# VH-VL binders against Protein ImuA (imuA): the designs that were tried, part 39

Target 1, 244 residues: Protein ImuA (imuA), of Caulobacter vibrioides (b8h429)
Amino acid sequence: MEAGTRTPTPVLSFGEPSIDGCFPGGGLPLGGWHEVTGAGLEDETGAAPAAFVTQLIRGLTDRKGGAVVWVARRADLFAPGLLGLGFPAARLIQVRARDEAETLSLLEDALSTQGVAAAVAEAEAPDLTAGRRLQLACEKRGGFGVVLHRRPYGGRAGGKPRLVSGSASFSRWRIAPAPSGPPPDDIGLGPPRWRVELERCRGGRPGGWILQAQEAGHGPHPFRLVSQLADHDVAAAEAGRRFG
Key: E = the ipSAE of ESMFold2; O = the ipSAE of OpenDDE; V2 = 0.75 times the mean of E and O plus 0.25 times the DockQ between their complexes.

## First folded at step 21 (VH-VL; framework fv_guselkumab)

Design t2 (from o5 with heavy chain S106T; at its last look DockQ between E and O 0.28; V2 from the best seeds 0.00; counts 0 for: pae E 2.3 > 2)
Fold by ESMFold2, look of step 21:
Structure t2 (fold): chain C 244 residues (1-244), chain A 122 residues (1-122), chain B 111 residues (1-111)
Amino acid sequence: as target 1 above (244 residues)
Amino acid sequence: EVQLVQSGAEVKKPGESLKISCKGSGYSFTRYWIGWVRQMPGKGLEWMGIIYPGDSDTRYSPSFQGQVTISADKSISTAYLQWSSLKASDTAMYYCAREAYDFWHTYYFDSWGQGTLVTVSS
Amino acid sequence: QSVLTQPPSVSGAPGQRVTISCTGSSSNIGSGYDVHWYQQLPGTAPKLLIYGNSNRPSGVPDRFSGSKSGTSASLAITGLQSEDEADYYCQSYDSSLSGYVFGGGTKLTVL
C-alpha cells in the first residue's frame, strides 16, 4: 500500500482464477455486502448456506483483527459450530433481534462499528433503502457484510413478493450441500463441500463451482476448488474459453 | 496528491473559544475518516477522536469526550476541532490525519496535516 | 504507563542496526489488531513508516522493517543514517478503550 495515494478497494480473493475472474476487482470487496441463499426447498435448505458463510468469513479473520457479529431472530442455528475446526469463536458476537427491521438495523450498526471485521444477518431480502444503508455502513469501515436469506418465522401473509435490492449488494450467491469425498486419513468422512452459484455480481459475471472447505492454517484461502459447473448451469464460461 | 492543510497558529487566553480547521484535497473527502491527534510540548502523540465527513459520524477518545467538538463541512472538504473554553493545559500541537482506505490493515493514518500550534496563556 | 510501551530512547552508530520495541496487551496487539509505525523528524508532522505490522509505503527504504509477535511489535532499522534521527511511534487499536492508541515514542539518536 502506498502512503498518501488513492488505493484500490481491498478484496477477499478465493485464490482460484475461475472464481476471482468473475469479479472486476479480483475478489469480494471488503467495503461491500453480499447476499447468500439456499438452493432447493423454497423455505429452508438447512445449515449449508450458513456453513458456507462462516467459512468465507474465516478468510477475513485469518488475516484481520476484529469481531464477527452474527444477527438472527431465532437461536436455532450455530453456524460456526457447524464447520467444526478453525472458526475463531472467541471473536464471535451473537445478537438476537426481535424482528426483520431490527435485524437489518443491527447489521447496519455492526458494519459501521469500530472493531468489527464482518457482520452477518439472517434476514429476508432487504429493500432498496435498507440495502443502501448497508452499503454506506460497509464503506465507512470496510466491513464485510452478508445477508443470509432465511425465513425462521414461517412464511409471509398473503403471498407478498419478496423484496430484492437490485443494485445495492455487490453479489448474490445460491448455496447447496454437495457430497464430500473420503480423505485418505478419514475414510468415511471428508471435508464439507458445497454447490456454489454466483447468480449476480456487480460489474462481473455469474459462475458456478463445487467448493470444499479448507481447514484453518492450511493456506491463505478458505476454499479449495473441486470442479467448475457446466456452462448451461451458469451464465458465464471460464475466461479460458474466450481466448480465440 | 493527497493534502491536509491546517489553519495557522493560535495564541489564546484561558476561557476563550477556538475552532481550528483541516482542509483535505486530492481525494474523496467524504469517504475517509479524519482523526485529530494532540502532541503536548515535549510529549508523544495522543489520539483525540475521528469523524466520517460523509455523515458526520464522530467518535471520541474517552480522555477527550466532552472536552472538544470534532465536526466537518463536507461542502468545503474541511474538518474542525473546537473548544468552547480553552485551558492552559490545551497548549499543544494539533494534527489532523486521514485514515487509510485499506480495510485489510485497519486503523492507521496515511496522510497528516502540518499541525496547528495552539498556545493558551494568561 | 502508555497503553503501548516503547523504550524512551535508543541509539546507534551509522551503518549499524537498531530495533525499537512496542509492547501491548491482550486488548490491542494481542487481539489481532495491526501495529503501525510513524516517523516524526524534528519540527515536522508524523509520517507513516510501516503499516499492517510489516508493510512499507512507497518511498520508505527497505532498511526499515516491522514485525509482530504475540502482544509485541518491533521496528528494525538497518544501515543507520544520520537522517534517521527522529522520534518513532507505534500505534494500534485497543478494544477496551474503543480507540486508537499510540506508544509513548522512542527518540532515535544517531552517533
Scores: ipSAE 0.490, ipTM 0.755, lowest interface PAE 2.3, mean pLDDT 83
Fold by OpenDDE, look of step 21:
Structure t2 (fold): chain C 244 residues (1-244), chain A 122 residues (1-122), chain B 111 residues (1-111)
Amino acid sequence: as target 1 above (244 residues)
Amino acid sequence: EVQLVQSGAEVKKPGESLKISCKGSGYSFTRYWIGWVRQMPGKGLEWMGIIYPGDSDTRYSPSFQGQVTISADKSISTAYLQWSSLKASDTAMYYCAREAYDFWHTYYFDSWGQGTLVTVSS
Amino acid sequence: QSVLTQPPSVSGAPGQRVTISCTGSSSNIGSGYDVHWYQQLPGTAPKLLIYGNSNRPSGVPDRFSGSKSGTSASLAITGLQSEDEADYYCQSYDSSLSGYVFGGGTKLTVL
């Protein structure tokens, strides 16, 4: 590994010590790729995880110019929803892939392309080799990559994609929808909320939170902390996964 | 100190092939993209393409795609720009430049070679 | 012909303030891509002058400043000096061309 004379890798802060403290650099580092997965039916629809990723990327794009590339096998990204979250839709480039291999290839290419702030790919499960390639792609330009785990055509007969423990990703997240609070000035549902679990962080520690979307222009961070999950709740969820 | 040193001036005839070089030093050559920029006499700057020496990933401007070949030899920290068949219209100054790396900004060229003058005349 | 439009020339007396405009479109500056500026002294290679719209590299005097708004950017030079006589180029990225783009260049003459 050639020790580059590169400046320290900048981080995307959540603005919450309880979250940022989970990361060795005080925030989500750029120059790497991350995994996001949903719970239950979200593995297929990916609505809640996709919305979370969108908010995350918005936090980045508020500070960094450039296009956002979204690679998927299905063209079912709900663009109006993204706009509702304050995402700059004009910066979004949607790319349709034919299969899993092309999806990952396109993600790698996007991360290596000039003028790309972030790249997201909806993929089933990159293997270790693919993960390494993604990391290398991120290192070319300090790109921010996200693999959104999704099974758009249903699960392979062989069971749940083995999220290979030891992925080359910097972090792994599990996202579930959470009940929204009341809007401050209107009748209906407030901004979306997520049950967010940081399952793995390279050089860091796991954590869990209920996060709410912060509207564009209402602050420097894309999320607001609603509550912290108890450690036992996170552990219980992990245990449940081992038996499921 | 980051330095890019380019090969010397070239005088060629139409139809001849040419390969000019750009040697980088003072930094990790394999970790930074190297771009090529053309400047025709009395004209402005034109981006031609860019290469990542680490794996030779190469991107071209649409205007120069198929017109030139960009390559690199990381073992000697050198990038190349080459023509298979020169034209009189290829007469220009050619610069190599290092693409900067700072995460928060779209990329720019922070270091430039001294330029290589290519003259193509019958 | 250049994707980014600059005035072909500007002039000013020593000590004066001059500005050089760089006008793009929705596919480059208007898409949130940063604008960078280069100074090219006569007979020399371009040198980075401003990066990321308004940042100065080490060694660049504070009398040089950059800004961006909408689809345009501007380079301002205060306290104009004779040594500032050069060509100035803006640069950005264009998504429609999938590549870096330069302005046509502006020749600055110090009177």
Scores: ipSAE 0.652, ipTM 0.849, lowest interface PAE 1.1, mean pLDDT 90
ESMFold2 (binder alone), look of step 21: mean pLDDT 94; pTM 0.961

Design t3 (from o5 with heavy chain S111Y; at its last look DockQ between E and O 0.54; V2 from the best seeds 0.00; counts 0 for: pae E 5.3 > 2)
Fold by OpenDDE, look of step 21:
Structure t3 (fold): chain C 244 residues (1-244), chain A 122 residues (1-122), chain B 111 residues (1-111)
Amino acid sequence: as target 1 above (244 residues)
Amino acid sequence: EVQLVQSGAEVKKPGESLKISCKGSGYSFTRYWIGWVRQMPGKGLEWMGIIYPGDSDTRYSPSFQGQVTISADKSISTAYLQWSSLKASDTAMYYCAREAYDFWHSYYFDYWGQGTLVTVSS
Amino acid sequence: QSVLTQPPSVSGAPGQRVTISCTGSSSNIGSGYDVHWYQQLPGTAPKLLIYGNSNRPSGVPDRFSGSKSGTSASLAITGLQSEDEADYYCQSYDSSLSGYVFGGGTKLTVL
């Protein structure tokens, strides 16, 4: 990579040392693209990981103006859910893609476009070339990109989507739903919770946590730490995935 | 020091073609967008378009789409604005400007060329 | 004609405070896009004066300040000096036009 004279890309702090400490810059870098995948059936439905991404993006949009581009092959984004998380729906631009290649192309274009705060694409898995292109696209404007791994039409013969271990993404996350706690002063379910695993972080280290959605206006960070997963729990989950 | 140096003033007739230049120095030319802004005599600033020299990705204002061509030669750190057929109404000052960014701020132009005056008259 | 609306002119005496308004709409300033300001001295190219609503680049004195609220932004100049006589432009982004937009410009005269 060309050594530039650009000011270092800022980071999104989670406000938790145990999380921020996993990143070399003390938080999630806002430049570059990231991978998010679901666990189990979430690879198809993508509900939990999509909600996680939405909450993350909301954290960004609270601090930065501009549109959020969401590229998908299926028009099944749960808009009410996004609103429930306090996402500024008026800033959301949904783009329908015909296939995987167009999805990634549209993501690249969005990341290179003025007035876009963040771009998300639902894709199976970008290969190394696509990953490099995404990185270059992010470098154009310091864009924040997310590839949400999803198989909207079912999986390939052989099961799980191919995750490119050597991708140019800065980080890779695995998201599963977690039981919600009781809401204060309400009879319903509390804010959504996720089992969050940081599987890979460029120049950093992996980690795992139970995170809860932080409501807009209740703090500067989009998530609240509920608990930290033990290292053995993370390892066990990885082992389970290898033999499952 | 970041500098944008533009080509000299041009005097042309209607129907003639023209290509003006903007040379960047003091920074990584391929990693910053270069925009073009028109200012007609006694008027305000108008964004025309922008190019990323690294891969020549080019975006135009709808008002200028098809009216001009923006290009770049990264080997010599130069951006271009060109007309295939000038009109009298193209008489204006043209500025190139570097687009700056950080993630928390919308994009703006932090450095400007000195401007190129284009006069089109019969 | 300009997407962002500025007063065509403002004036003030040396030492006074002047304010230049920039009024947009829901498709630009109102959409959360930042507002930037440029100073153009007579016969010169525009110079960045304020970026990101209220930030000053190096070399810009603190008597220049910017703010944004709702669909409008404002440039304030305190301790007006003769050298401040210039044209001032606000700039933002408009989603409906998919492009950068400028105000019509404000000519500041120091009396």
Scores: ipSAE 0.616, ipTM 0.837, lowest interface PAE 1.1, mean pLDDT 90
Fold by ESMFold2, look of step 21:
Formats: sequence, C-alpha cells, structure tokens
Structure t3 (fold): chain C 244 residues (1-244), chain A 122 residues (1-122), chain B 111 residues (1-111)
Amino acid sequence: as target 1 above (244 residues)
Amino acid sequence: EVQLVQSGAEVKKPGESLKISCKGSGYSFTRYWIGWVRQMPGKGLEWMGIIYPGDSDTRYSPSFQGQVTISADKSISTAYLQWSSLKASDTAMYYCAREAYDFWHSYYFDYWGQGTLVTVSS
Amino acid sequence: QSVLTQPPSVSGAPGQRVTISCTGSSSNIGSGYDVHWYQQLPGTAPKLLIYGNSNRPSGVPDRFSGSKSGTSASLAITGLQSEDEADYYCQSYDSSLSGYVFGGGTKLTVL
C-alpha cells in the first residue's frame, strides 16, 4: 500500500456470486452506510433484523479489530441475543439516545471516532441531509454504518410504522425470519435462517434470498445461500411505499 | 510526492504565544487526518491530537486538552499547532504526521514532517 | 510511564537477529488494535517501518518483520547492520484513552 494515494474502497462480500453480483463493487462498501428493516410488524419478525446485522458485521470485526457501537433509544432489548450469536462483549459499546436527532448524531460521532470499526443505530429514517452526513462520517475513518429501522417505543400493535422513503445509503434491505429446520424428512434442528431482500443498492440491482447462518470454522463468510427468491417478488419489494 | 513541510525552529520566552505550521502537498489535504506528536529532549514520542481538515473535526489527547490548539486552513493545505502562553516545559521537537487512509489497518502515520524545534527559555 | 512498554535498549552484533518487544493491555493491543512501528535515526524524524502488525511499506527491507499475539507485539530485525542503529517505537490505539499511544522507545545499538 503506497502512502501517496488514497486506497480504493474495499467491500464486505457475501461469498456468493448471485448476491455479490448485485453490487457494482462485488460487496457492501466498508466506507459507507446501509439500511436494514424488518418485513412486517416487529412483533411478527422479532429480533431477526438485528440478528442479521450482527451476523453481517461479525467477519468485519474479527478481521479489522476495533469496537462496534450500538445506539438505541430504549433499553438494550437485543443485548442477550448479540452475546448468544457469539458477538464479543469486549468489543460492544451500547449507547442510549433520547430522541431521533441524538441517535443520528451519536451514529455520526461513532463512525468518525478512532477505534470504532462499525456502528449501528436503531432509528426511524434519516432524511437526505442526515444521510449525506452519515456518508461523510463513514469516509473519515472507513467505517461501516448501519441504520436499523426499529420503532423507538417498542412494537405495540397499530403503532406508526417506520419511515423508509428516500435516503443517501448505499443499500436498503428487508429482513424476516425464515423456517430454520431441515427438510421434513430429516432429523434435528438447522441453524437460523432469514428471508433477505435487497430492495435497492446504488448502482446495482435488487435481489432476494434465503440465507442461513454460517458458523465459525465453516468458511470466512457469515452466511450460506439456501435458495434464491423469484425476481418478481424482489421487484415488488423495491416499489416499497405500499409496505413501508 | 507526499510531503509535510513544517515551519522553522522557534526560540521563545515563557508567556509568549506561538503558532507553528505544517504544509501538506502531493495529496488531497482535506481527505486525511493530520496529527501532532511531541518529543521532549531525550524522550519518546507523545501523541498530542489530530484534525480532519475537511471539516476541522479535532480530537486531543487527554494530556494536551486545553494546553494547545490544533487547527487547519484547507485553502492553503496547512495545519497548525498553537500555544496561547508558552512554558519552559514546552521545549521540545514537534512533528506533524499524516494518518494513512487504510480500511484494513487503522491509526498509523505514513508521512512525517521534518519537525519544528521549540525552545522556551528565559 | 508509556502506555505501551518497550525495553529501553537492545544490542546485537552485525549479522545477528534482535527482537524488540511492545507490551500493551486489554484496552489497546488486547482489544485487537493494530501495532505499528517507527524507526527514528539520530537527528531525523520518525519513519514508518511496519504497519498493521506485519506489513512493510515500499522500501523497507524484508529483514524487518513484525508480529502480534495477545496483548504484545514484537519487531524482529535479522541480518543486523550498522545502519539499523536507531530508536524504535511501537504505536497502537487505546480505547480507554480514545487516543493514539506510543511505546517508550528502544535504542538499538549495533556492536
């Protein structure tokens, strides 16, 4: 690495051509931020979006080192789940914010702070200006940012849904749990699975998959491809507003 | 060619102010953090603080917070280290250094200025 | 004292191998932060020697190598030459101080 030139932005790849091929750089840029939301009501999807994000960034923190900052407005509802997924507690910094503006400000600060490899904020939806500020913060340190769209006051039925319209993020994802058991004629329980939809990515194309958690020692990538979803299902999800 | 050129040696009295400079060339000045490092006579290296000239985001070592001011003028690609009132204990060599932009390896200085010797004596 | 601990001096004869240790803690090297090394020849500014634990910049001979394990790092110099006589500093990041931290430096003498 020559000290005179700025390095190209590296990517976090899934290790599957059908997934990585959706991105112009072959994966999610490290110096950028991404959006993740649940499919349907939070009560029905549970912790699946947070678990997906945790699994996604595990490989990054194992290779790069450094802390992960997790910003939320309520008590740490997912902290026991993060530890159960094998995320190292020594690297996790949990922060509580009072409102949406403070949440996004803490995310920006974390992404520009020395020693932070990735930051996740549980927020509604940054507007275009806030999203551009997030991108600049990512560029300062080459950090990996995630806005996880979750309701700040819990998942009570009939509450206002999170807003997902318009953003400066590189990519936007919809995540739901998927049946994790083996085929009906098999014995035993399988690892966790997700229905994963890439609604949008900058300069790329949408896609959809069933992904399974990849355990340590089964390869360098956090997911295994179980199946690919039909294209029309993914294109309908990209139309977005009807379901968001 | 990346270069960091610092201002010349200074001889000052206690209580005087001082602003020393570090001019970067051969790269995009606003896209790299610039740090300042003190080396007291016969001693090791001490990180003082760092600035991102693109938006002037500035971070200080706890040991130097409130003791110095780090700033930059991006229009002339120059970072500064400034004292409002020098002490004899400020006698040292001061280096500026550019932080490398590297996504996989973090927080190292790839280019260093030649140093500015500051002598503070009565 | 310095956050990272180095021996004050090491010495070796030409052609021999020497190592310089750099001992940190759980808030720096033990948290997975990289270790970098700088060489400071007499009367000169520090120069990057090793970055990211074990990587050499262009122009640094391969007889310099670095490693990291646990809370410690090591710089090895093989085929020792008179020109290697210098001060050597390790450097990392410390999360509790929110800052860059240097070792106290090691004076290498070539006998």
Scores: ipSAE 0.146, ipTM 0.682, lowest interface PAE 5.3, mean pLDDT 83
ESMFold2 (binder alone), look of step 21: mean pLDDT 95; pTM 0.963

Design t4 (from o3 with heavy chain Q105H; at its last read DockQ between E and O 0.70; V2 from the best seeds 0.75)
Fold by ESMFold2, fold request of step 22:
Structure t4 (fold): chain C 244 residues (1-244), chain A 122 residues (1-122), chain B 111 residues (1-111)
Amino acid sequence: as target 1 above (244 residues)
Amino acid sequence: EVQLVQSGAEVKKPGESLKISCKGSGYSFTRYWIGWVRQMPGKGLEWMGIIYPGDSDTRYSPSFQGQVTISADKSISTAYLQWSSLKASDTAMYYCAREAYDFWHGYPFDSWGQGTLVTVSS
Amino acid sequence: QSVLTQPPSVSGAPGQRVTISCTGSSSNIGSGYDVHWYQQLPGTAPKLLIYGNSNRPSGVPDRFSGSKSGTSASLAITGLQSEDEADYYCQSYDSSLSGYVFGGGTKLTVL
């Protein structure tokens, strides 16, 4: 330890240069909060983005003790399938909030608490003031915050979420499910995959990828890169022209 | 260099109020949590609570909630521990200590004040 | 009683190795919370000795080491010297109390 100084901001590396290179620090910084939104139907149901966030945070909690606080207005996403991604249920504190204001207040309090490694809130959208308060809370402890954009009741499928100013969050992500990968022994379901778009990050650049879940013991990172997306989604391109 | 300098020893009677101080220097006072730790005579260390001077966010041990007030004046880089009505059982050494800003290693108390002896007797 | 349990005293001869245990529970050390150790020399404030289970601050000799396993932590002192005579405290975080917790302290006597 060094007197009179703070240590540099640590980062969560994805272990992939095409992803890590999007961030000015070479990885997703701690001491800040991030926005995650579902694409299409997922902007209402939140299943794929919640699983993505769970897997992302496991990358942190594999190396760091402490509680993970998950604030929601409804208890409809934390099915056994999400826990099957290796998330340590014993460290999870689930908090049910009454409304949006309480959701964001509980997230801010959790991020300021010394025993909390990471906190997630399912919220519709923080305004600029709430987003700045979240950033200040993250800075007090150096922890990791996520707002999972989600409506508390049925909403318009495929609609765009309300966006928070870039000065409030470090990054904004858009998540959709992707077909699962091959099973390890050709039996059962393969590991989950996501179409992952980094729409914005502070001081960095956007990007897009297909990512696959990586089991806790199969490497230091929670995801494996399956493919990188160009500015256009080449997965929809005709196969013959793509390889001609 | 980081320093925490506490106010001098106090001799008080039960029922009196008291406010002791801890002045920080050599670092950005508003960006680090400051804690208070009690050590009763011949006993161990007890965490009482912490404050973030930047916005006065204050957290208390359950054993001390409602028993003391922790506060800070960031304009003079000073944290305070206060009793509204002292008891004989408040006789102890009181330390302030600064948390390291170290998420990965669990925020150790990396700098300590010299202590303030508080004696409460009839 | 302290949330973290330490032996009240340990002793050793100069040059020997001693260990000081710190026993917690599933709500603190057992949940992966870090353990720190502090040395308190007679008549002085505590001083950070080991942090994050096993790391030494600058100026702490390598004969001091820490470890953590399960719900317990341990401080080891090798090459014991008369200057090591002090009280030693472990410290962690407890989720059920929502706060920091200290061990009861261990008096090290150098024979």
Scores: ipSAE 0.742, ipTM 0.874, lowest interface PAE 1.1, mean pLDDT 85
Fold by OpenDDE, last read:
Structure t4 (fold): chain C 244 residues (1-244), chain A 122 residues (1-122), chain B 111 residues (1-111)
Amino acid sequence: as target 1 above (244 residues)
Amino acid sequence: EVQLVQSGAEVKKPGESLKISCKGSGYSFTRYWIGWVRQMPGKGLEWMGIIYPGDSDTRYSPSFQGQVTISADKSISTAYLQWSSLKASDTAMYYCAREAYDFWHGYPFDSWGQGTLVTVSS
Amino acid sequence: QSVLTQPPSVSGAPGQRVTISCTGSSSNIGSGYDVHWYQQLPGTAPKLLIYGNSNRPSGVPDRFSGSKSGTSASLAITGLQSEDEADYYCQSYDSSLSGYVFGGGTKLTVL
């Protein structure tokens, strides 16, 4: 690779053909921004999606130096559980935002800032204009951005998940917690697992999986594939979200 | 071929203003950051700041913040470094350089101008 | 007083191997930021020699190699040639200074 030539968009491989094959480039595109949402109550709490994002970012930071900027209006997600995933806390820059507009602005700034490996922002629903600005920000340095969708407090517990429409993101993910497997030592809980749905992928195809966190040093990829969700299960979930 | 061509040598007096230029060619000027680097006589390289010509997003080294102004005119693929009031200590070679694009390997300066010598003396 | 520390000078005979060190700290190289190397021939502008710790741009001979470990980086030149006589600078990013930083430079003399 010649320095200064914009080669094909770099990707983060999951190391699983069933996942990587959903992306036209053979992995998660890194020169853009992605959306992550929670399933059900996770849209509000954000614990499972945040953990998923953390693990994803860890996969990046294991191979790339630089700071990780995390923009949030709330400081409720940095629990011991997140740190337990091996998140590089020393490389984390937490930024508190006052409102949605500032959150997105800070994310844009982070994506274009020197020394930033990845940027994450907890936001409600960026509109098309905001999404375009985020993409432009990513293109300035080939940055990797994640918008973690979080609903404001007080929403009706049984409300239909709001379809995020008009996004210019490269992909949209829906994350739910999944039962953990047995720990290697048969004591306590095993590594976290997620029900992961790729709802949208630019130029690609959707998919669904049960993924487990891969411990640091136990392979080159941040996730281990536990199982693939049946296509009908994914379709049914989507239909439920659209018409339910 | 990527080229950065800088303006000619400058001889100035303290208190005078100065604006030097760096013209890029052979690539999409608006899609790459342009940095400025100072090299005082017989000394090492010092990063001053950087600008994205596409939207004029500008970042400065803390050491040079408020000391100089970096700007760009994308219509003519030119970046600028300017002083409102020169000091004798500003005597140096000034280089513009293109910041490379590589997600996995960082952002080196892969193309450099030939440099502009600025001499400030009474 | 440079953030990255380099030896002020190194020397070698033609055909020999020389190494130039670049010592940083936890706020730059130690934080995983990439190290780049530049060659500056006398009276010329710097030229990118190594990027991303160990990668060579097109046109740079394989005699030049870079490595990084811990808080330090190193540039190695094998088969030293007279044309290699130049100043060499390492460069990285420092989080505490919020900016790019250079080493103090190393003058390589070919004996």
Scores: ipSAE 0.851, ipTM 0.927, lowest interface PAE 0.6, mean pLDDT 91
ESMFold2, look of step 21: ipSAE 0.619; ipTM 0.815
ESMFold2 (binder alone), look of step 21: mean pLDDT 93; pTM 0.948
OpenDDE, look of step 21: ipSAE 0.771; ipTM 0.881
ESMFold2, fold request of step 22: ipSAE 0.399, 0.708; ipTM 0.712, 0.854
ESMFold2 (binder alone), fold request of step 22: mean pLDDT 92, 92, 92; pTM 0.948, 0.946, 0.945
OpenDDE, fold request of step 22: ipSAE 0.838, 0.850, 0.841; ipTM 0.918, 0.926, 0.921
ESMFold2, last read: ipSAE 0.527, 0.687, 0.343; ipTM 0.785, 0.836, 0.689
ESMFold2 (binder alone), last read: mean pLDDT 92, 92, 92; pTM 0.945, 0.947, 0.946
OpenDDE, last read: ipSAE 0.849, 0.841; ipTM 0.925, 0.922

